VH-VL binders against Late embryogenesis abundant protein 31 (RAB28). Designs and how they scored, part 21

Target 1, 262 residues: Late embryogenesis abundant protein 31 (RAB28), of Arabidopsis thaliana (Mouse-ear cress) (q9lj97)
Amino acid sequence: MSQEEQPKRPQEPVTYGDVFEVSGELADKPIAPEDANMMQAAETRVFGHTQKGGAAAVMQSAATANKRGGFVHPGDTTDLAAERGVTVAQTDVPGARVTTEFVGGQVVGQYVEPRPVATAAAMEAEVVGLSLQSAITIGEALEATVQTAGNKPVDQSDAAAIQAAEVRACGTNVIAPGGIAASAQSAANHNATIDRDEDKIKLIDVLAGATGKLAADKAVTRQDAEGVVSAELRNNPNLSTHPGGVAASITAAARLNERADI
Key: E = the ipSAE of ESMFold2; O = the ipSAE of OpenDDE; V2 = 0.75 times the mean of E and O plus 0.25 times the DockQ between their complexes.

## First folded at step 12 (VH-VL)

Design L2 (from J5b with light chain S31Y; framework fv_traxivitug; at its last look DockQ between E and O 0.47; V2 from the best seeds 0.00; counts 0 for: pae E 3.4 > 2)
Fold by ESMFold2, look of step 12:
Structure L2 (fold): chain C 262 residues (1-262), chain A 119 residues (1-119), chain B 107 residues (1-107)
Amino acid sequence: as target 1 above (262 residues)
Amino acid sequence: QVQLVESGGTLVQPGGSLRLSCAASGFTFSRYAMYWVRQAPGKGLEWVAVISYDGSNTYYVDSVRGRFTISRDNAKNSLFLQMNSLRPEDTAVYFCARHSRWGTYMDVWGQGTLVTVSS
Amino acid sequence: QSVLTQPPSVSVAPGKTARITCGGDNIGSKYVHWYQQKPGQAPILVVYEDSDRPSGIPERFSGSNSGNTATLTISRVEAGDEADYYCQVWDSSSDHVFGGGTKVTVL
């Protein structure tokens, strides 16, 4: 993505909060030139090149603007980037590879890539086959998690991911009492008091029949997947998503909808 | 709980017609593309036809194009195969199968219904 | 159907590994799916998109696909794995192509 949406004002530094959905101390930090160089190096290690429109490109543009404005100097590095690192991690999920980029432990970028296919002809056949079906909805993707992670005990990261999904499906930022997000949060709170996993409430108990439990539903978009992954990551003490979990299912649905041009 | 049940297979004479039905249950039928696949006695699987979730697109193997018509009734959770100008080589067990939501493959199959075309 | 070549049969002892091949020109550029069919029964999906398993299929079933050969591998074979196995590709805008099938016999 380009810097087109970056707010650029004279006499103000460009901070991480201006260009990324980050919080806390990092949100107020001006983006520094060495932060951008570290991200470019991390992207190059993972992709073999810099990612067009990716976090490194955004950070380089912001750092250049900050240099021209006198807010940073060549060689400057943000303390959080130096201390907690700039990293790029990849995970494979059904039908896709998810790449997540971090600064200071917070997500600044995510890329969902289809599983590689060898030819344009094979890709065209796959697109036709996928287009034979209706678009996959958020409710459907939540139900799919039952198949891949239904026996997993519900934790806070699951509840956050489910809340992000339900909010996006229903178009509201308010958690409905008795909704799926409310049930997931209650389950996560309950499970925190229980020692044995066998006694914990599982994802199947919350997500089974999700399409019928949502007040409204919609086709999964790439933006939906980004939001749900971000919620799951921010609320996991290990700063990771669960393989086959909520974020993984939403991401797979978004990929398939985009390939089917739906 | 997901189930596909075919019906309508019987003995018919060459040149005859037959309609197969597939009743779907346990899933939202109108989301899924659906297939007919057949298997001649002692032989392998052969794809016959596919229909899109809303019925707007259909595709057929060459050997049946113009003779067979795949259709669906989403209100009744039903898939159909109208078979006209039947030939002895159409003798097979006919399966209905569900297109996966997650890729182009068949994730659920019915038990099949036997069609015999002979004098 | 004649585009995908499978051996007609494979014999394997219990506890050993069965490998069922599916040969096709440049099959590594396509997703390959595998179905199990026991006598008198409907097929079931056991591997999709080369290497993934649907829910309920044991991890003993795995797949790979490269070059001109896709392979279904059944580790620690059990008597219940005795069946016909079909590979399948989607290799044109409207065509599914099945292999001829491989009968796996557990001796």
Scores: ipSAE 0.284, ipTM 0.648, lowest interface PAE 3.4, mean pLDDT 84
Fold by OpenDDE, look of step 12:
Structure L2 (fold): chain C 262 residues (1-262), chain A 119 residues (1-119), chain B 107 residues (1-107)
Amino acid sequence: as target 1 above (262 residues)
Amino acid sequence: QVQLVESGGTLVQPGGSLRLSCAASGFTFSRYAMYWVRQAPGKGLEWVAVISYDGSNTYYVDSVRGRFTISRDNAKNSLFLQMNSLRPEDTAVYFCARHSRWGTYMDVWGQGTLVTVSS
Amino acid sequence: QSVLTQPPSVSVAPGKTARITCGGDNIGSKYVHWYQQKPGQAPILVVYEDSDRPSGIPERFSGSNSGNTATLTISRVEAGDEADYYCQVWDSSSDHVFGGGTKVTVL
């Protein structure tokens, strides 16, 4: 972003009431960075990724603006968010799934998706089915990303996510030469010098056979997913995770493992 | 390349026994639940049996329970179906199929092997 | 025991849209998967979990599921789409249940 295009320092903080239809004390609260982070985590937990244009994205933008304005600081959280929580809940109704996002007990977002109704029988069936297999590993989740985002050019966000995944899988912060993280970073750096997307290195080029490229592998946990999501978000200028991307795949794996209790 | 190859299908008399095999390649076989699915001539697909990744759990369709046994050898990347007390209604192409790692569906199928039970 | 009902056949002209239904009591409460099978060949997964598409399956294939009916939709139908199509669900009591299959004929 050129200096000329950089948004001017806000004169007033962006409050919850500015961006959401909320009332009471919450409406006047500046949106804080940790509030946004909590919403991101909640969305990711439920959806497997942050929603484009969703509450988390809006909150991140607001928090960033507030930080630039000096109204909030890194690590700040709104008392209402801290005390009452930031949550995303799903309710299944016939023919649809309703997802509601809450800050301090107030609705800040709602989504209606055509989804199967989660009946007890259906849930049991799913658990039984999933329990027939071994836990999904980080390597498998990375490979699965090829199916959903294989043709995506590798960027810094992807590289960061892949690195985080490798670290989690191997239990070491050391990036192995010739490893998948190193390859991803190289690809991202290379792609930054290429103008045409068709000429760029794609995720499939990096993540194909990921299970065999890892020095070690492990079953995906929620903590692993959170770490990978965080890495992807920190390196994405849009402050979002890519649908079907690395973080999304790892998150999905974590969720399935939890459901199967494996 | 992920592949499943069935074998062992042949003609057998009623009351006879037969053992089918499925050879898996191109993936870590020991991580996946596996299925047998059959299709009678000119008919639809019918689930027959499932075995967990480690062989600790097995389930069968009612019509074959007590007669068929699904098993696996993970060291040899092989799935088996022992069929005893065969009946004419067991005549079908038998497919082995892989359980997806990501849901309760079958994502890879073999080409099948024909079992004919006839006098 | 869950029973899935499919029409025996569906005819469609090239370039048009084919819709294959799978009926079941409250089938919308379960994930529905779809398989394509051509004569003498193994089934191929074309749609899973109601509406998701495996890699390599054209965007022309889509799925939906609500109430008592799941639907596989094939848009811009090609001659190569002529096949039998089966819906399938996982049932806690009966494990995997398949529909009776639908023969799609491209006219």
Scores: ipSAE 0.706, ipTM 0.849, lowest interface PAE 0.6, mean pLDDT 91
ESMFold2 (binder alone), look of step 12: mean pLDDT 92; pTM 0.933

Design L3 (from J5b with light chain D52N S55Y; framework fv_traxivitug; at its last look DockQ between E and O 0.40; V2 from the best seeds 0.00; counts 0 for: pae E 3.1 > 2)
Fold by ESMFold2, look of step 12:
Structure L3 (fold): chain C 262 residues (1-262), chain A 119 residues (1-119), chain B 107 residues (1-107)
Amino acid sequence: as target 1 above (262 residues)
Amino acid sequence: QVQLVESGGTLVQPGGSLRLSCAASGFTFSRYAMYWVRQAPGKGLEWVAVISYDGSNTYYVDSVRGRFTISRDNAKNSLFLQMNSLRPEDTAVYFCARHSRWGTYMDVWGQGTLVTVSS
Amino acid sequence: QSVLTQPPSVSVAPGKTARITCGGDNIGSKSVHWYQQKPGQAPILVVYEDSNRPYGIPERFSGSNSGNTATLTISRVEAGDEADYYCQVWDSSSDHVFGGGTKVTVL
């Protein structure tokens, strides 16, 4: 009378694009068991524990479903995670600590805290202070990078991040000759021919006065930060963003604007 | 160059009034909250007042509430402190200071203007 | 209302470490900022958000904040570090935004 009930299998793999806001080749990749294990290890190294509801937990759930469906096997790793790695980076910037989680150079999680030891009462007092201010703009965030990384030689990842920021500030994909992105790319190209770091062009030389150099400017959004982080990552051979760099400053601005409800 | 320049400090008698000004340059003034901070001779720093970037919110230390009014004119890049019912205890150098964009601290200060309240 | 307590003075020999404390009830849960003021000059920010330095401030300046005490540390003290140092937190309902100040003397 009763039939043998078979467990329902997933009919399609759970991909990175199904669970994270990622693009390109990664978005189509099934989440693999070793990807999740690598993220859990990276989270534990940085936080001392796995992050509840964090990227590792999401990846483990997806990888388990993919194993159940026969789309991946124990020990499998996606090619992008194997080649470019899985990382968790923390950056202290003005007003915040930013934690960013990456797979294959793309952001799969980002966590911003005003201070590592803030209480609810201290947080509420700080929100009142932040509400006195207008929203932080892309130009202001670029200028803030001078404070955290101004003495860093400009490299190709910096130039890519600055270009992404300027394009978003101006609302056009056209890179203005003589703009900040053009200057940053020229600096990166020049620096590649220079042996001694003291002789290289630095981020301060490109980013100082960024608000006055941009053709247009706007309040930083979370989408802006994700785009700038992506640009910096794709052009960094270490498959990470620079702590205190352009992407970090843009990310911090986006999160402060969100907290201030501006 | 980012710059704040205070003016208007002078000798006044107790019960008198005085208006201080702060001229801002080198940055987009209308995006920043602004402070007045004072320092009595030989003493430490005391905050006095703060005004939001658009002027919609103001806060004062208790000892000046009801007597002092902070205001701004964003078209003229100017910050003001109207000081009424002055007391000898208000004698100080008055600084204007710029609220940081990144947190509740003061990243740029003017040189100060001296207010003396005495008979 | 809570008072931010600083020692009125600290003496330190050149090349040694100066530690300037800022005491307050549960100050470790608050963001603490530090200013340097030389005689006849405006203050300048030297540490913000407990432990961060603005660009141009030497690495010799560092900060920490936990429990009831925040500390500004100046390592390898130089004569040019002689100044008054103020800690600051923010609370729009408090008269005690700044500490009382600490005069650092390099002897």
Scores: ipSAE 0.302, ipTM 0.637, lowest interface PAE 3.1, mean pLDDT 84
Fold by OpenDDE, look of step 12:
Structure L3 (fold): chain C 262 residues (1-262), chain A 119 residues (1-119), chain B 107 residues (1-107)
Amino acid sequence: as target 1 above (262 residues)
Amino acid sequence: QVQLVESGGTLVQPGGSLRLSCAASGFTFSRYAMYWVRQAPGKGLEWVAVISYDGSNTYYVDSVRGRFTISRDNAKNSLFLQMNSLRPEDTAVYFCARHSRWGTYMDVWGQGTLVTVSS
Amino acid sequence: QSVLTQPPSVSVAPGKTARITCGGDNIGSKSVHWYQQKPGQAPILVVYEDSNRPYGIPERFSGSNSGNTATLTISRVEAGDEADYYCQVWDSSSDHVFGGGTKVTVL
């Protein structure tokens, strides 16, 4: 009878100082669930998704550990985070975009992305291009996921994201039999019993023709994207969104719609 | 299956007129901007015109402006190119192409129809 | 008018890597798209927005864009990759602009 070693309860809480290069009072504060949620939301707003290995992911892991250890409770927030905020800011410098993540005014993450200097002409071109089309719908975003992640085996995270998308598209929490959410869940459950990825149901099998599979559809909003991202993250043990996946596609759609002011 | 099928290409004399058609199927045509792109024999691709999803906006390459008119009938899933005052240099295979919902590129193309302008 | 410059031809042996360049002033600030066209056929999108592949396009196809040069890379080239390749950008001043095309020959 192999004594399943009960994961040893952490003896000490994971603090900001344990995972980030922070100082002062913040360094000794246990990371709380709401802190992580705030960072997640901030990252999503800026990046369209949570960054793998980024501050939000790290904070979520820490908060989860702290919750297991009884050091924090659901709904808890660090006073410094609550008072001073959790923010993600982007600054464009010549040749690069710098994204900085803050907790309570202290830097907890920084990303430098090479970017070409946007010319006025390029910006205008983008606006003109966006003006040529109507707002992107949730169904269209789901279909577009096939282009970027069509061969990905469907997992529980995908199913959750698709369900969230359907709910938002249809305005109802009721999962329709035979709908895209139900299909995705079935696929995820099936895939869990299959060892070989090549034999698993893929996203293309579920999301092809998504616009026609939804009882209702609507233009993607930022709030829709946030909801779908949250669903995907909650059901991903890695606490990340899949690049080019469902949440990413919905987020991209939301961004395009916002830029087009439609 | 998403498909675009061009028609109407034929031989026409200089100064003549011709109307090309493109029939769309397999997608919601009314939600997509559409393009005409042409290719002269043995030459490269040249953008000709674009029309917005609802037909409210159109743009043309300078060489055809005032002579060509892009239009659409969303009810019939059809794209058109009215070509007037045709010139020998307008001789080309004309492709209809779908504007991607996600950027300023063409994600679906028809097989093209040949327009020959010659005396 | 924005001009995109491509080499007229590129020759590559099977199994090797072909690189097709598209030059333009500050092209790195624009989104570059690539189309494959075989003789007598319609163009097919093979790379969009510098480095993205449409579904069904092999992983052998990749793209990059920086500075004044965009590049389409075809690794492990096959006979079926022989075609003309066109780069394309959207410019508000010049409208849609295509490169002159590059004929890729598989030796």
Scores: ipSAE 0.674, ipTM 0.843, lowest interface PAE 0.7, mean pLDDT 91
ESMFold2 (binder alone), look of step 12: mean pLDDT 91; pTM 0.932

## First folded at step 14 (VH-VL)

Design M1 (from L3 with heavy chain T28K, light chain S31Y; framework fv_traxivitug; at its last look DockQ between E and O 0.34; V2 from the best seeds 0.00; counts 0 for: pae E 3.2 > 2)
Fold by ESMFold2, look of step 14:
Structure M1 (fold): chain C 262 residues (1-262), chain A 119 residues (1-119), chain B 107 residues (1-107)
Amino acid sequence: as target 1 above (262 residues)
Amino acid sequence: QVQLVESGGTLVQPGGSLRLSCAASGFKFSRYAMYWVRQAPGKGLEWVAVISYDGSNTYYVDSVRGRFTISRDNAKNSLFLQMNSLRPEDTAVYFCARHSRWGTYMDVWGQGTLVTVSS
Amino acid sequence: QSVLTQPPSVSVAPGKTARITCGGDNIGSKYVHWYQQKPGQAPILVVYEDSNRPYGIPERFSGSNSGNTATLTISRVEAGDEADYYCQVWDSSSDHVFGGGTKVTVL
């Protein structure tokens, strides 16, 4: 006869900060079983299945460890997941569909699915062509939104996305008077009082000349795109993101910069 | 506001040389790859050369390789085409054009400068 | 080296639809770009990457690309659409290829 061997249990809860690149209050929250169930359902709704090694799978493993450690119970949900939600959003950009997974408004996973309109040979030529130019900056991506959505009336989601982009380009949390974010917020507030779309302020009116208005600028990174997508999404509860909009342009720039480095 | 202006096109004898210039304004020239494209009288467009944003890479159509040299001066926002050993078939309007930031196509064109190679 | 084949001309009545084809071996696997050139003017980009319009290009301009044929479609044609139209691909590591051009005449 042997004594019942007890598996080693966690000494501390597994938190969102332990397994994902998240910050603030969420980073300290133990991953709860219902959080994982909500992500699994969201992934299934979007993909038709869960992603192997994806956010739902990681959350399920963490929640199981937390149950064994006594830090959470079956049916528990963190307050941030219950309050702010668990979301899977898709953004269509040239050549790709980007899927972003959120808990409490913060990114916990991202997947880029190629949308082939060209072969491997065309992709090789495209990489050579992209390598002829310098990296695309946040300011350039903001200006490029004029090409894909310049006639769109500015709304609160656009203003939030633009503010997130400007903060990342300039490295400060302060909004300069007369800056791009200030102009976008003013336009969104104005448009909320206007009935006819033709009378509304458009994205072109705010984003033209963005590179000249930013106090500083930088090459777009994947992390920048994640932040801008999150900002746009928080202001569109019934939409993923605006096709061809601010988040889409920033995401496309990040993707092109990554491809050009190859 | 974004503008490309070519200059230097003129009549030249076969075997002669000519230097074309393209002045850029209204954008950050040093961030963009640049092209020369030509159009013979009554004919279609033919790509001639491309130069990377920093001048480190150049490519040419076969018919001009070894005779033409593309170059740039980012401090002066200027693109150049040095054309040597000119032939009658080089007679064309020469356009400069800007590489797009979003893909491999030309999003801004100049009005062109006419080069005539004849005796 | 790819060859892009365009019809030399297309005639279309005002208000009707013009379709300009660009033929190439497996062109549907490549990004196709379209340029408009009016007499005595510089070319301008009207469609990029098969089907996208630059800002300022009317929605009447559209594009498609599949199999061996890319198509520029101009609906509700206006007199101001009379121009030469060129398709273009980036077909090799350093080479651009233009089609021979199609003259659109609005009658």
Scores: ipSAE 0.285, ipTM 0.635, lowest interface PAE 3.2, mean pLDDT 83
Fold by OpenDDE, look of step 14:
Structure M1 (fold): chain C 262 residues (1-262), chain A 119 residues (1-119), chain B 107 residues (1-107)
Amino acid sequence: as target 1 above (262 residues)
Amino acid sequence: QVQLVESGGTLVQPGGSLRLSCAASGFKFSRYAMYWVRQAPGKGLEWVAVISYDGSNTYYVDSVRGRFTISRDNAKNSLFLQMNSLRPEDTAVYFCARHSRWGTYMDVWGQGTLVTVSS
Amino acid sequence: QSVLTQPPSVSVAPGKTARITCGGDNIGSKYVHWYQQKPGQAPILVVYEDSNRPYGIPERFSGSNSGNTATLTISRVEAGDEADYYCQVWDSSSDHVFGGGTKVTVL
């Protein structure tokens, strides 16, 4: 009767430092199930699926092992992940899309998808295309968000981002009654009382016709984008920006304007 | 509602001239580059011309260069295509289309107007 | 001049998945856009910049672009999806280039 060697309970938890090149306090933290879930959600949002062998998969395996060892429990999250967030960001650089995965502000994964260097021809084509356009304004960027995230229920992070955008567009910190920022905040507050997403106010309801709702408008700058991104991140419990959301749209606008030398 | 409405399509003889119009509504027309795209009967889409938001730049497909002129009146929210020296191969439904502010694609199209060049 | 090649037709049963390909040299280095056109109607943008879906377009529509082939995928095909589909790129030498179009027939 071969005593099936009960898989030896791991004597030690799997930590972030065991599986990732991280340092400091994070390196010694056991990977928790909720951390893995957050990364899975972030990957799914960016890639449409979890990456095979990616950070989410590694974290899930580690978290599972830690649960088996009794080091973590379902629903547990690390303080660093909770405080600083689990995020996945994509940056397009010439010749590549770089996706970076963060836990608590530290890089845990990086994927470089060689985008064939937009052939000089593609870059030239883009330049020609940009030359056909005027600078993209904050209002236009807000309206564009409807195309990418129009069906998203408005939340506090959206409201904060929209407020930041309005402030920058108008050059004033005063929230105008009946303005787009006020509307967004009202929507976010209302949605917090609604259980069903189908019944919630959507970004389209707030951002449609944004150019006409702003008292003033201006071309998007990098500084504007940074401000809006910061606002969205600070007010998102996940400490991430929504793909195709307000901050993403403003950032895209800023990048396009810079490329056009506007 | 964002809308583009083409007009002016009719029957013309070879060598004739025709001016197409496109009326834009529901958006700030002066902020957008605009296109003409055509589709011959039973055939695919073919880009014809593009004009910048302020009308300062225009580009044409080679087959129409020197014969067609794209222009716009931003005050009237109107796009035009002056077609001279028309040929039977120019027979097509002509669409006006809006250039997206965010990329090199056309995000809004009109229903088109039919131009027939025949003797 | 960049030539985009599409199959002339694709047949698919209701509820199944249709895949429309667009071939071009190094097309993966370019943004590919997709338009749907039903008979007698204007084209409608259904996918932009390889994989982005405009507001109002069902989630059943998706796009990918890699190497020499871009693909429009229509999952859970419905009768209403019967249409011509065109891929399009912007090329510095040839300006806007359309594929030849693919007729999707729902059987």
Scores: ipSAE 0.655, ipTM 0.832, lowest interface PAE 0.8, mean pLDDT 91
ESMFold2 (binder alone), look of step 14: mean pLDDT 92; pTM 0.936

